# Ledger of designs, part 37: VHH binders against G2/M phase-specific E3 ubiquitin-protein ligase (G2E3)

Target 1, 328 residues: G2/M phase-specific E3 ubiquitin-protein ligase (G2E3), of Homo sapiens (Human) (q7l622r371to698)
Amino acid sequence: IWNSALDAFRNRNFNPSYAIEVAYVIENDNFGSEHPGSKQEFLSLLMQHLENSSLFEGSLSKNLSLNSQALKENLYYEAGKMLAISLVHGGPSPGFFSKTLFNCLVYGPENTQPILDDVSDFDVAQIIIRINTATTVADLKSIINECYNYLELIGCLRLITTLSDKYMLVKDILGYHVIQRVHTPFESFKQGLKTLGVLEKIQAYPEAFCSILCHKPESLSAKILSELFTVHTLPDVKALGFWNSYLQAVEDGKSTTTMEDILIFATGCSSIPPAGFKPTPSIECLHVDFPVGNKCNNCLAIPITNTYKEFQENMDFTIRNTLRLEKE
Below, E stands for the ipSAE of ESMFold2; O stands for the ipSAE of OpenDDE; V2 stands for 0.75 times the mean of E and O plus 0.25 times the DockQ between their complexes.

## First folded at step 24 (VHH; framework vhh_gefurulimab)

Design hh1 (from gg3 with D61Q; at its last read DockQ between E and O 0.92; V2 from the best seeds 0.85)
Fold by ESMFold2, look of step 24:
Structure hh1 (fold): chain B 328 residues (1-328), chain A 124 residues (1-124)
Amino acid sequence: as target 1 above (328 residues)
Amino acid sequence: EVQLVESGGGLVKPGGSLRLSCAASGFTFSDYAAAWFRQAPGKEREFVSAITRSGYTIYAQSVKGRFTISRDNAKNSLYLQMNSLRAEDTAVYYCAASPDLPFDWLTPSEYDYWGQGTLVTVSS
């Protein structure tokens, strides 16, 4: 069943009913404890699919979208449940929430002020920009007249007597679009997050969960990866030297391969989970011409080559083509 | 150490063009909103343009259609393409940055980091 689930996720077939069944199996923790590498890969794929689903919107970080069919199918609840189960079972950091979504969960929507970057609808963003950039009452009134039907529809029409009235109007538009518009999705998602007491833990430890849930600049570095992978077998001194030089070259931008690509190749995950990997990632030096990633065991077999140039070429070639095939 | 360094200022005839650059260092530029302000002699510093982290662009009415803001996060750089320059565009131009675009994005005191400025002179 596990192999079937992985094949479906790799083929980008998302089936809500099937995902729900797999989540129930994981909730009881009877399958994942026997195959820890496969569990981590599944949870990583699940988080990736969730982030890119129609339930969320945004480019840098995600807020909830309004999807009528998803509400009808209870998918916001199931998304919250899947995320809660993933966190409890040591899944990867989701890392895609906006601060606004996070603050709504922790401090409540009434205590949260959205920002312009929370708005993914270009036309709505332009309305906000025009209103808040106005420098005269006459210009502000003209802009409001052009947007009258929209402002009436969302319940944000207000009397303008001074230029500073624009600030409350902008706050009202942001509050409607980012928070009020998705109230029902948000409550459903929040109910799903109560699974296994996870929402309550998020609210109790906001700094820790902010680092796990919210979008942050990736800090996956050569030092972090070199420390992450342990040497499990007899090392080839030259191959390990080439490995460390390769990590530094990737960090310096001297390769098209990224640190994330290397991690995905070896583990199936694009980030280090908060609970760490099980099994612990390792490096082997094998008499192979090209690297091998064993995602079930989080093991990276690096090639033994005569020169660093051969090492880098073989690493870059295999990682690039392996990840390309996984994306297609 | 956070540092913003403007360049590309100079003397130009009315109707001409200039491209300003701002090099950022000491922080992850992609995590910041950025803006251009300007200060003419004897006047207050005024908003010119801003770009949010997600790429929304904002322009003062006086420069809209003539100026274009852009950023290159890989190079930690902010740009201002200034076309159809007028004498009233003469000013010292400043680069500014803040973690999120301030709600009062027209107000200079809302921005956390500032460059030293680069002089643009539009004169015949």
Scores: ipSAE 0.781, ipTM 0.928, lowest interface PAE 0.8, mean pLDDT 83
Fold by OpenDDE, last read:
Structure hh1 (fold): chain B 328 residues (1-328), chain A 124 residues (1-124)
Amino acid sequence: as target 1 above (328 residues)
Amino acid sequence: EVQLVESGGGLVKPGGSLRLSCAASGFTFSDYAAAWFRQAPGKEREFVSAITRSGYTIYAQSVKGRFTISRDNAKNSLYLQMNSLRAEDTAVYYCAASPDLPFDWLTPSEYDYWGQGTLVTVSS
């Protein structure tokens, strides 16, 4: 997904304003045949890749990393560009930005104060912890002496005269490690985000974009999914009843299937994109034994069964197995 | 309503162990840093330990190597395992929380939420 995206977005003929079309290559086909894919699924996978890539660091929320190879390959810029394109073209909420990264984008690095949780390097975190936990000048000086080489290397050595000097020292270390160290990656990433004017919008509407970039989407509910999926064809009353019962059962934890699993099965996404789904998600009732998800048109075909038990079993079996196979 | 409720305090002999618990309610505990403080009779409230959202642990020098802080976000709970207890550990122990660990995490006033405390008495 990542390499394909890079190749596509770097193509001379690529225009970020145009609609994105996704196609999958059929394996073992000597003719190079392709079948259409889901745009939102592609963008979801791309965002997931970015979040877990070496371009970012952090256990919970993410900051930019310093990767020399990535810099040489201009990947920080590409990442910013990809993110911008995803947001505009109906991708999911990334939700993995740290508040610090977000604040740097909106208010500038000079106006941003990193915190301990922004530090992913355990050793650096321990140095900060030791310094900031010192209760006497003597202890503080001792710690500084122990960490002398590191502090000298990063240019944060400071004359200690009072205990309060530890705060400035910690601030300097955090500033260097979280912001100054990754200055070049940040500038490149920022340039990428200018694609389609997204950075400007982020800066103009920080509250709205904070919820998208820094927070994971809200949990799905039976009500939300029930309202999201509209009846596409003439409904089977019994089947639709089973569908509603199934959603409630899933919400109540009576199934191993989750709401997110259902949404992924039908749309390729685990959350509702900020721009919504296109086309609108729909349900159809078919005389089949097992459900069918069509991610390209966001359509869930549910089976017509005689009993709810059979309905639930078939739904759970199909959704679980399909998602398992897709992860492999 | 935001609540922090401490438990697990009691009388213990020197060298003994206790495990304190803090149950959080009324807010999303996983979004908060948490800390333990203690206040001995006639003394000021002092920092004992803290744990960040990401899981970094911090200890006062006086308890380092003896106490262990941990959290269970699924249970909205904070814990303090206290081993090798000493007479000087006698105090009321308080649970505290803030959205992020304060820049000066040693200072009680920097935390937003507090429990009522639980008494720990170490005596022969």
Scores: ipSAE 0.879, ipTM 0.969, lowest interface PAE 0.5, mean pLDDT 94
ESMFold2 (binder alone), look of step 24: mean pLDDT 85; pTM 0.866
OpenDDE, look of step 24: ipSAE 0.832; ipTM 0.954
ESMFold2, fold request of step 25: ipSAE 0.739, 0.757, 0.772; ipTM 0.920, 0.925, 0.926
ESMFold2 (binder alone), fold request of step 25: mean pLDDT 86, 86, 86; pTM 0.876, 0.877, 0.879
OpenDDE, fold request of step 25: ipSAE 0.870, 0.876, 0.843; ipTM 0.966, 0.968, 0.952
ESMFold2, last read: ipSAE 0.733, 0.751, 0.764; ipTM 0.914, 0.921, 0.932
ESMFold2 (binder alone), last read: mean pLDDT 86, 87, 86; pTM 0.879, 0.881, 0.880
OpenDDE, last read: ipSAE 0.836, 0.837; ipTM 0.952, 0.952

Design hh2 (from gg3 with A34M; at its last read DockQ between E and O 0.83; V2 from the best seeds 0.81)
Fold by ESMFold2, fold request of step 25:
Structure hh2 (fold): chain B 328 residues (1-328), chain A 124 residues (1-124)
Amino acid sequence: as target 1 above (328 residues)
Amino acid sequence: EVQLVESGGGLVKPGGSLRLSCAASGFTFSDYAMAWFRQAPGKEREFVSAITRSGYTIYADSVKGRFTISRDNAKNSLYLQMNSLRAEDTAVYYCAASPDLPFDWLTPSEYDYWGQGTLVTVSS
């Protein structure tokens, strides 16, 4: 089951049933202790699929979407469960929650004030902008008349007597759209997060979990990657020199390859997990024409070449083509 | 240290165009909402335009259709393209920043950081 599910995820054949079954195996720690690198790759792919799924909406940070089919299929619950299992088993920082979603989980939706950037629907955002930017009562009333059907539908019509009435109207629209609209998805997701006591931990340690759930890890640097990989074989000083020069060139923007591309190539993860990699990433200098990434062992074999130009060309070619195929 | 430095101001004839820039440093630019305000002599500082982290744009009625706000997160820069300039656009233009767009985004006191301003003069 594991081999088939992992192959499906690697080939982007996402199947919620496979994900649920593999998460159950990982939850019981039956397979992950023997293949720690592939567990971390699976959890990394799972979090990426989750972030980009129809269960979430938003560009920079995500709030829950209203997806009636996903509710019928209990997918919000399963998403919460998958996230909880990933956190317990050393998965990557998800990093994609909006502060509003996080605050709803920790402090309750009734104690959370959404903001304009929580609104992914352009038309709703424009309504909020027009109302809150109005400078006269006459303009405000005109805007409300244009939006009357929407405001009536969501239960937010108010008597307007002064300009300041716009502020409560905007708060009501934000509260409806961001919180009330997705109440059922939120409760289901919250129930899933209770898996292994994770929601309770999030609520007990909000600062630590805010940094994990709401913030993408810091950008990778040449120094970070250079220090991350250990050398297991007799080093070829020239090849290791080219490797360090390559990292600097990638950092300086002199290659189309990114630091994240290199890390994915070697480990399957786009960021360093909070718990670290298992096994510890390593680098080998081999008499090969092209680099090899062994994601099960987090090992990168780099080519020994006569020139840096040849080294960079072979690294860029292989990493670009390998990651392109994995994204298809 | 947070710094906002405006540039691109100058003298222009009515109907002309200017492009203002605001170079930001001392904070992660992409994590901030940005705004332009202006202050004519003898008047209060007034809202011109704002852009949120997600890219929503907001304009005062007096400039809507003539001004375009934009940001370039790779360059840590905020821009204001001003077209069809009028005499009443004459003012010192200020760049402002806050982590989230203030709920009362028209009010200057709601913003955390300010630039020193750049003068725009629209005159024959």
Scores: ipSAE 0.755, ipTM 0.929, lowest interface PAE 0.8, mean pLDDT 86
Fold by OpenDDE, last read:
Structure hh2 (fold): chain B 328 residues (1-328), chain A 124 residues (1-124)
Amino acid sequence: as target 1 above (328 residues)
Amino acid sequence: EVQLVESGGGLVKPGGSLRLSCAASGFTFSDYAMAWFRQAPGKEREFVSAITRSGYTIYADSVKGRFTISRDNAKNSLYLQMNSLRAEDTAVYYCAASPDLPFDWLTPSEYDYWGQGTLVTVSS
């Protein structure tokens, strides 16, 4: 997905303003046949890839990393561009930015103060912790001597005269490690985010974008999914009743299936995109034994069964197995 | 309403152990760094330990190797396992929450929420 996206977005004929079309190549087809894919699913997978890529670092929220190979390949720019395109074209809320990264984008690196959690390198974190917990000037000097080579390398050595000097030292180390070290990646990433004017919008509406970039989406509920999926055709009353009961059961933890699983099965997304779904998600009642999810049109076909038990079993079985196979 | 409620304090002999708990409510616990402070009679409140959102643990030199801080986000709870207790550990222990845990995490003013405290007395 990543390489395909790179190739597509780097293509001279690519216009980020145009609709994104996704197609899957059929494996083992000598004819190179393709079938249509879900745009939002593609964008979801792309965002997941970015979050977990070597371009970012951190266990919880992410900052930019320093990767020389990635810089040479201009991947930070591409990542910014991809993110911008995703936001505009109905991708999910990324939600993985650190507050520090976000603040750097909105207010500038010079106006941003990193914190300890921005440090993914355990050894560097420990140095910072040791320095900051020193209780005497003598202790502080001893610690500085122990990590002398590192401090010298990063240009943070300073004369210690008072214990309070430890705070400036920590500030300097954090500044270097989190911001200055990744200056070039950050600038490239910013350039990418300028695609379609997204960076400008982020800077103009920081509160709105903070919720999208720095926070994971809220948990789905039976009510939310019930309202999200609309019924367009003449429904089977019994089947729809079972559907509603099923959603409630899932919410109550009476099933191994989650709300997110249901949404993924139907749309390819585990959360509702900020721009919403297009087309609007829908439910269909069909005389089938097992449910069918169509991610391309966001349609969930539910089975018409005689009993709720059968309905639930068939739903759980199909959703679980489908998602399992897709993860492999 | 934001609440931090400490428990687990009591009387213990030197060399003994206690486990403190802090139950948090009224805010998103997982979004905060958590810390323990203590205040002995006639002394200023001092930093004991902290745990960041990502799980970095920080200890004052006086408790290093004896105390262990941990958190359970699912239970909105903070813990402090105190081993090898000494007379000088006698104090009221406070749970505190900070949204960012800045580089000056030793400073009480950097914490937005505080508990009422639990008394730990170490005496023969």
Scores: ipSAE 0.848, ipTM 0.951, lowest interface PAE 0.5, mean pLDDT 94
ESMFold2, look of step 24: ipSAE 0.745; ipTM 0.919
ESMFold2 (binder alone), look of step 24: mean pLDDT 86; pTM 0.872
OpenDDE, look of step 24: ipSAE 0.818; ipTM 0.943
ESMFold2, fold request of step 25: ipSAE 0.719, 0.703; ipTM 0.911, 0.907
ESMFold2 (binder alone), fold request of step 25: mean pLDDT 87, 87, 87; pTM 0.889, 0.889, 0.891
OpenDDE, fold request of step 25: ipSAE 0.843, 0.847, 0.838; ipTM 0.949, 0.950, 0.947
ESMFold2, last read: ipSAE 0.699, 0.749, 0.729; ipTM 0.907, 0.926, 0.921
ESMFold2 (binder alone), last read: mean pLDDT 88, 88, 87; pTM 0.890, 0.892, 0.887
OpenDDE, last read: ipSAE 0.840, 0.840; ipTM 0.948, 0.948

Design hh3 (from gg3 with L101M; at its last look DockQ between E and O 0.46; V2 from the best seeds 0.70)
Fold by OpenDDE, look of step 24:
Structure hh3 (fold): chain B 328 residues (1-328), chain A 124 residues (1-124)
Amino acid sequence: as target 1 above (328 residues)
Amino acid sequence: EVQLVESGGGLVKPGGSLRLSCAASGFTFSDYAAAWFRQAPGKEREFVSAITRSGYTIYADSVKGRFTISRDNAKNSLYLQMNSLRAEDTAVYYCAASPDMPFDWLTPSEYDYWGQGTLVTVSS
């Protein structure tokens, strides 16, 4: 997905303002038959890839990494561009930005103060912790001597005269490691985000974008999903009742299936995109034994069963198995 | 209402172990830096241990190697496993939380929320 995306986005004929079309190529089909794919699923997978890529670092929230190969390949720019395009074209909320990264984008690196949690390198974090927890000047000096080579390398050596000097030292180390070290990646990434004016929008509406970029989406609830999926055809009243009961059961933890699983099954997304779904998600009642998810049209066909138990079993079975197979 | 409630304190012999718990309510504890402080009779409140949002752990020298701080986000709780307890560990132990990462982890004023404390007595 990543390589395909890169190739597509790097194509000279690619226009980021145009609609994104996704097609699946069936490998075993000698005829090269293409099936339409879900744009939102593609974008979801792409964002997930970016989050877990070597371009970012961190356990919970992510900062930009320093990767020389990635720089050579201009991947930070591409990542920014991809994020911008995803946001505009209905991709999911990334939600994995650190507050520090976000603040750098909005307020500038010069106005951003990194924190210890921005440091993904365990050894560097330990150095900072030791410095910050020193209780005497002698201890502080001892620690500095122990990590002398590192401090010298990053240009953070200074004369220690008082214990309070540890705060300046920590600030300097954090500044270097989190911000200055990744200056070039950041600038490239920032340029990518300018695609379709997204960076400008981020800067203009920081509160709105903070929720999108720095926060994981709210947990899905039975109410949210019930309202999200609309019924467009003559519904089976009993089936719809089962559907609502099922959502409640899932919310209550009475099923091994999660709300996210249901959404993925139907839409290819684990969360509701900031731009919403297009087309609007819908429920259909079918005389089938097992549900059918159509990610391209965001349609969930639910089975018409005689009992709720059967309904739940069939839903759980199908959703879990489908998702399992897709992960393989 | 934001509340931190400590538990698990009690009487223990030297060399013994004790596990303290801190239950948070009214806020998502996982979004906060958390710490344990202690105050012995006639002494100032002192830093014991802290844990960042990402899971970095910080310890006072006096407890390093003996105490372990941990958190359970699902339970919205903070823990302090205390091993090899000494008489000098006798104190009221307090759970604390900060929405922002403290500039000085050792300074109580950097933490916004506090529990009522739980008494730990180490005596033969």
Scores: ipSAE 0.820, ipTM 0.948, lowest interface PAE 0.5, mean pLDDT 93
Fold by ESMFold2, look of step 24:
Structure hh3 (fold): chain B 328 residues (1-328), chain A 124 residues (1-124)
Amino acid sequence: as target 1 above (328 residues)
Amino acid sequence: EVQLVESGGGLVKPGGSLRLSCAASGFTFSDYAAAWFRQAPGKEREFVSAITRSGYTIYADSVKGRFTISRDNAKNSLYLQMNSLRAEDTAVYYCAASPDMPFDWLTPSEYDYWGQGTLVTVSS
């Protein structure tokens, strides 16, 4: 079953029945005990397939779609089950949920307010935009008349007395489209996530699971870090060139060091505060063998070296060892 | 240090065109919805246009069809192409950003970050 399912993924011949059978084997812990590399590859491909499947919609982050055939075939339940099994067996972070989907799972649909970016249907988004951007009651009434049939169909027609009535109308449209429309898929998906107690763990530890399940915006990039640090001394063109090349190598995964590691080394923080750093981070080019992080001043001293290879080796060595010691 | 810096303002004749730019630094611009507001002398700051994280564009009725908002996340930049300018478009134009598109996107207090503004003057 395993070899057939993995071959189907590799040849893009995905078959839901094969995936369901392999997930069942994984649930019983037979899979992976004998084939650890194959387990990780399968779970990685499975999460990628789920993200791109017709069960989910959205380009930046995913909400559930309404797919009547998939619902009849119980595929939403199986998707929840596959995700739960993957999490228990050390699979990769799915990382594609919208905050809205996550909040529905943790806090309940009735306690969740969808946003405009949750709407992947362009025509529905335009209706919401027109209604919520209206500045006069007359314009609002005209817009409602133009989309009367849609509003009637979804049960969101409202008497409009004042301009502020638009806000409740928009909330109703968002609630219908993102939440009510997919109620049955959501309940089925949620039941699948109860596999091995996973849903209950998600609900008990929402902060940890948000970091695993939700789409994460780019937190740090080579461009962001290069722009974050101002030059504190006269620039050394070669050293700054190596610094930029190093940031690109870290971004490309060519180093075990992460962008987060670099930021912690220089500032003590794992992310950029919304208000920024005080003092503003800076970089110095010094004739030293190894970089130095001055967290009090948010200053990073980089070495001037003869080669990039030497630069990268010294950066990786120092950052890795410094962060290890700080954990002790 | 989080910073939004507008540029491209100036003096232009009625019917003319102008392109505003807003450079963002100190945060991941692609994580943010962005907007343009303007403030004419003696008036309150008013909404001009916005663009969401997923790329939906929103325009005030007074500028619809004449102005075009766009963004370049790779350059951390927001743009406003202003065509068919009128005297009533004279104002200081501000770039604004917030993590998600605010539910009440017409209201300035819903946005977390602001630039210093760039003056646009439309005059004969």
Scores: ipSAE 0.737, ipTM 0.911, lowest interface PAE 0.9, mean pLDDT 82
ESMFold2 (binder alone), look of step 24: mean pLDDT 86; pTM 0.871

Design hh4 (from gg3 with A33T; at its last look DockQ between E and O 0.61; V2 from the best seeds 0.69)
Fold by OpenDDE, look of step 24:
Structure hh4 (fold): chain B 328 residues (1-328), chain A 124 residues (1-124)
Amino acid sequence: as target 1 above (328 residues)
Amino acid sequence: EVQLVESGGGLVKPGGSLRLSCAASGFTFSDYTAAWFRQAPGKEREFVSAITRSGYTIYADSVKGRFTISRDNAKNSLYLQMNSLRAEDTAVYYCAASPDLPFDWLTPSEYDYWGQGTLVTVSS
C-alpha cells in the first residue's frame, strides 16, 4: 500500500485536489480484473502505515525520527503530503502526533519545549533522568563525566558551577534530541503538509486540529454507531431490533466483537473520519444468513434471523473471520 | 471533580514491605505524569518517585533499588511498592499528578493534583 501510494502521489499527473480512486487488482485473474476499493479504507491503512513507519518514533505518541535513508528518498515530504491529502479527502484522524510535534508545527520549534516522553531512546532518557535527579554538584559532575562522549557529540557540554545548572543541561539535551536533531526531517514534513493548504489550516485552527492529530478518537458507543448507520430501505423491524440489541451487547462486553470491528467491517475504518463518511453509512436488512459489509458504500447488510442468538452468532462469526482474513 | 486518594499506609518494621495505592477519579491517570512525594515530620516534602505517560520511571536516590512505582491504567491507579523499609522512610506519602511535565518532576509545585496522603511508619 505504501509503495503504491508513493508511486501514485509522486506521479507527475497526480493532482492532490482530484478525487482518489482505489482499485484492487486480482492477482489470480489472467484478465487483470480490477475491483473498486474503498478510498477511506485505503487512507486508513495508509495512515496506519505512516504511524508505524520509521519516519516516526515514540510509543504512545510520535515524533519525527532521524532517518538518513528516508531523507534521501524525500519520504518526510511525502509523508506530510500524504497526511494532508488524507485529511482533505476524508481519511481518519491520525491522532498519533505528540504535542511537541504539533506545537512545533503551529508555534514553531523555537517556541516549543520538549518533554522527557518525547525521548524514545531509552539511554538518552536515562541520561536526562540521572542528570535531573542529581542532588549535589559532585554527583552531577560525575554523571556528566560518565556521559561525556554523548554530551560532547551533541554539543551540550557546559561548565557546571551550581546544581541548578542541571536544568539548563536537561533543557539543552531535550532541545537537541527532540527538535534540533530532526530539523531537516521536520522542514521536509512541514513542506509536505502545505499540500492543499493543510498546514495553514492547522496553524489557523490549532485547537481543532490538535484533537485530530494528537488525540485518538473517542471510543465508539452503541449510540454513536446506531446513529451513524441510517436505515435506507423498508426495514425489517425485528432485524433492526436485533441490530440495536447487538450494539448494546457489544458495548457491554458480551461479545468478542468490538465496536471498531463493526465499523471496520462496514466501512474499512476503525474510527469516524473528521470529515465524516461519504456516502453516509447505512443499514440494510437482507434475507441472508450472514452480514455483508460493503466498504465502498459504507453499507452494512444485516441478516434477518428468527432469534437474536442466531443473529449475534452470525454477526460475530462473520465479522471476526472477515477481519482476520483481511489481516493475513 | 478531580480526586486522588491514597491508601495502604501503616505501621511496618524495619526491613518490611508495604504497597501504597493511589486511586484517581475525575481524570485519566494515563494522561498524566504521576508521582509519589513524602513528608516527614518537621521536614519539607520531598520527591520519591514518578512515572511518566510513556512509562519512564524515576526514583530518588534514597529509594532507588527499594521502591517500585507502577501504574494500572484499567484501574486508574498508581502504586508504590516499598521494600526494605527504613526508619527514615517514615512519612506521609502523597500521590500527585501533572500533565506534560517536561523535566521538573522533583518540584512539588509543578504538580496540579494532590492526594490527602497516607501515613507510613517504620518502627521497631
Scores: ipSAE 0.828, ipTM 0.950, lowest interface PAE 0.5, mean pLDDT 94
Fold by ESMFold2, look of step 24:
Structure hh4 (fold): chain B 328 residues (1-328), chain A 124 residues (1-124)
Amino acid sequence: as target 1 above (328 residues)
Amino acid sequence: EVQLVESGGGLVKPGGSLRLSCAASGFTFSDYTAAWFRQAPGKEREFVSAITRSGYTIYADSVKGRFTISRDNAKNSLYLQMNSLRAEDTAVYYCAASPDLPFDWLTPSEYDYWGQGTLVTVSS
C-alpha cells in the first residue's frame, strides 16, 4: 500500500484523491514509527506538489491563487488539511509561504499589509509602481486617468488632492489584489489548517512556525549540510575535504546540482524536518565509483577519488540521474 | 558586519556608457530589495532605480530607458548599466538595501543599509 503510493508519487502519477487517501492513512495510523524515512519522503513530495500546484502563486514565495474550479472541488481546504497532517506527523518544513500569507493566518487579513513582491500579476505590479513613483499631483492624476477602468473595476478609485494620497491608493490596490481577491480560498485553506489543532498552534507560536512555513533562502547551505551528517568511523580526510569543497561549489552556483538535490538524494526530503531526521543523517567515505544515497537510513556514501574534478563529476552525474529517474 | 561596496565609477564622455557594481556582504542579499541613489554636490540624494527580491524593477523618470538595474544573487551583487550618459548624471552613486521594498522607495530614509558611494563624472 505504502510502497505503491510512493512509487506512484515518484513516477509522477499524482492523483489528488489518492494523495488525500494516503494522508488520511497517515493521520489515523502510527506506521510512520516503523518506516520514518519513507513517511518523511512521502510528506516531502506532498509539500513539493502543494507548493507547485495551481493553488499557489509567486516566484520566490507563495500566496494563494484564485482558482474557482479548485474552490468548487474543495482543494484549498484539502491543501490546508494535508499541510496540517504533514506538520503533526513530522513532515518537512514547507518553507514556501510568503510572510504576507503567514501574517494573514496568524494576525488576520485586516492586520496585514501586503507588499509589491506579493503581486504576481506583472500588469498590476506596473500600475502600483507607476502610482508610487509619481512625484507630482498632476502626474498622479494622469496615471489614475490612464488606469481608470481597472481602478473602478476593483473599487479603488479615490479623489486625489495631495501627492501623499498615492500611498493610500497603493495600499488599497495591494489589499484588494493580495487579500480580498482570494478571501474565499484563504478561509477554506484556513479551515483545513484547523485539522488536529494545527492552526491554533501556529497562532500560539508564530515565531517558531514562521521559520517552518515561510520562505528562507538559507534553509539549506553548505554549512548546514556539512553539519547535518554525522561522520561515521574511519573517515577519509581527502574525501571529506572534497565533500566540503563540493558543498561550497554547489552553494556558489558552480554546479547544476542544488543543496536540495543533495538532501533529497540522501534522505528523500527537500528540507530538514523541524523535529530533525529519524534516523540521524550520516556520511561514509567508501571505495566506490559513485555516491549512494540510502533514504531509509538517511545515509550518504561518498566516493574516494583521486581528484576533486572526478569527485564532482561522479556526484553530479549520480545525483542528477537518480533524481531524474525518480521524477519520471 | 553588513557591508555594501560600490565600484565602476569614473570619468566618461556624454553619450558614453558605464557599469556600476555593488558587492554585498554580511547579510543574505537575496532577501533584500536593492537600490541605487545618487547625490550631486550641493543637492539632496535622489532615487535612481530599485530591484525587488522578486525582480521587479523601478526607475526614476530621468533615467528610464537609459539605465538598467540587475542583480546576481549567487554573487551577492547589484548592477547598474548606464547608457547615453548626460552631464546631469554626474553624481556620487550609492548602493542601498532594505529587507522589503520600502513603502516610499523614493525616500532614502526608508533604506536600512548604504554603501560609501562611487563617483561618476560625465564631462567633455
Scores: ipSAE 0.602, ipTM 0.864, lowest interface PAE 1.8, mean pLDDT 83
ESMFold2 (binder alone), look of step 24: mean pLDDT 84; pTM 0.856

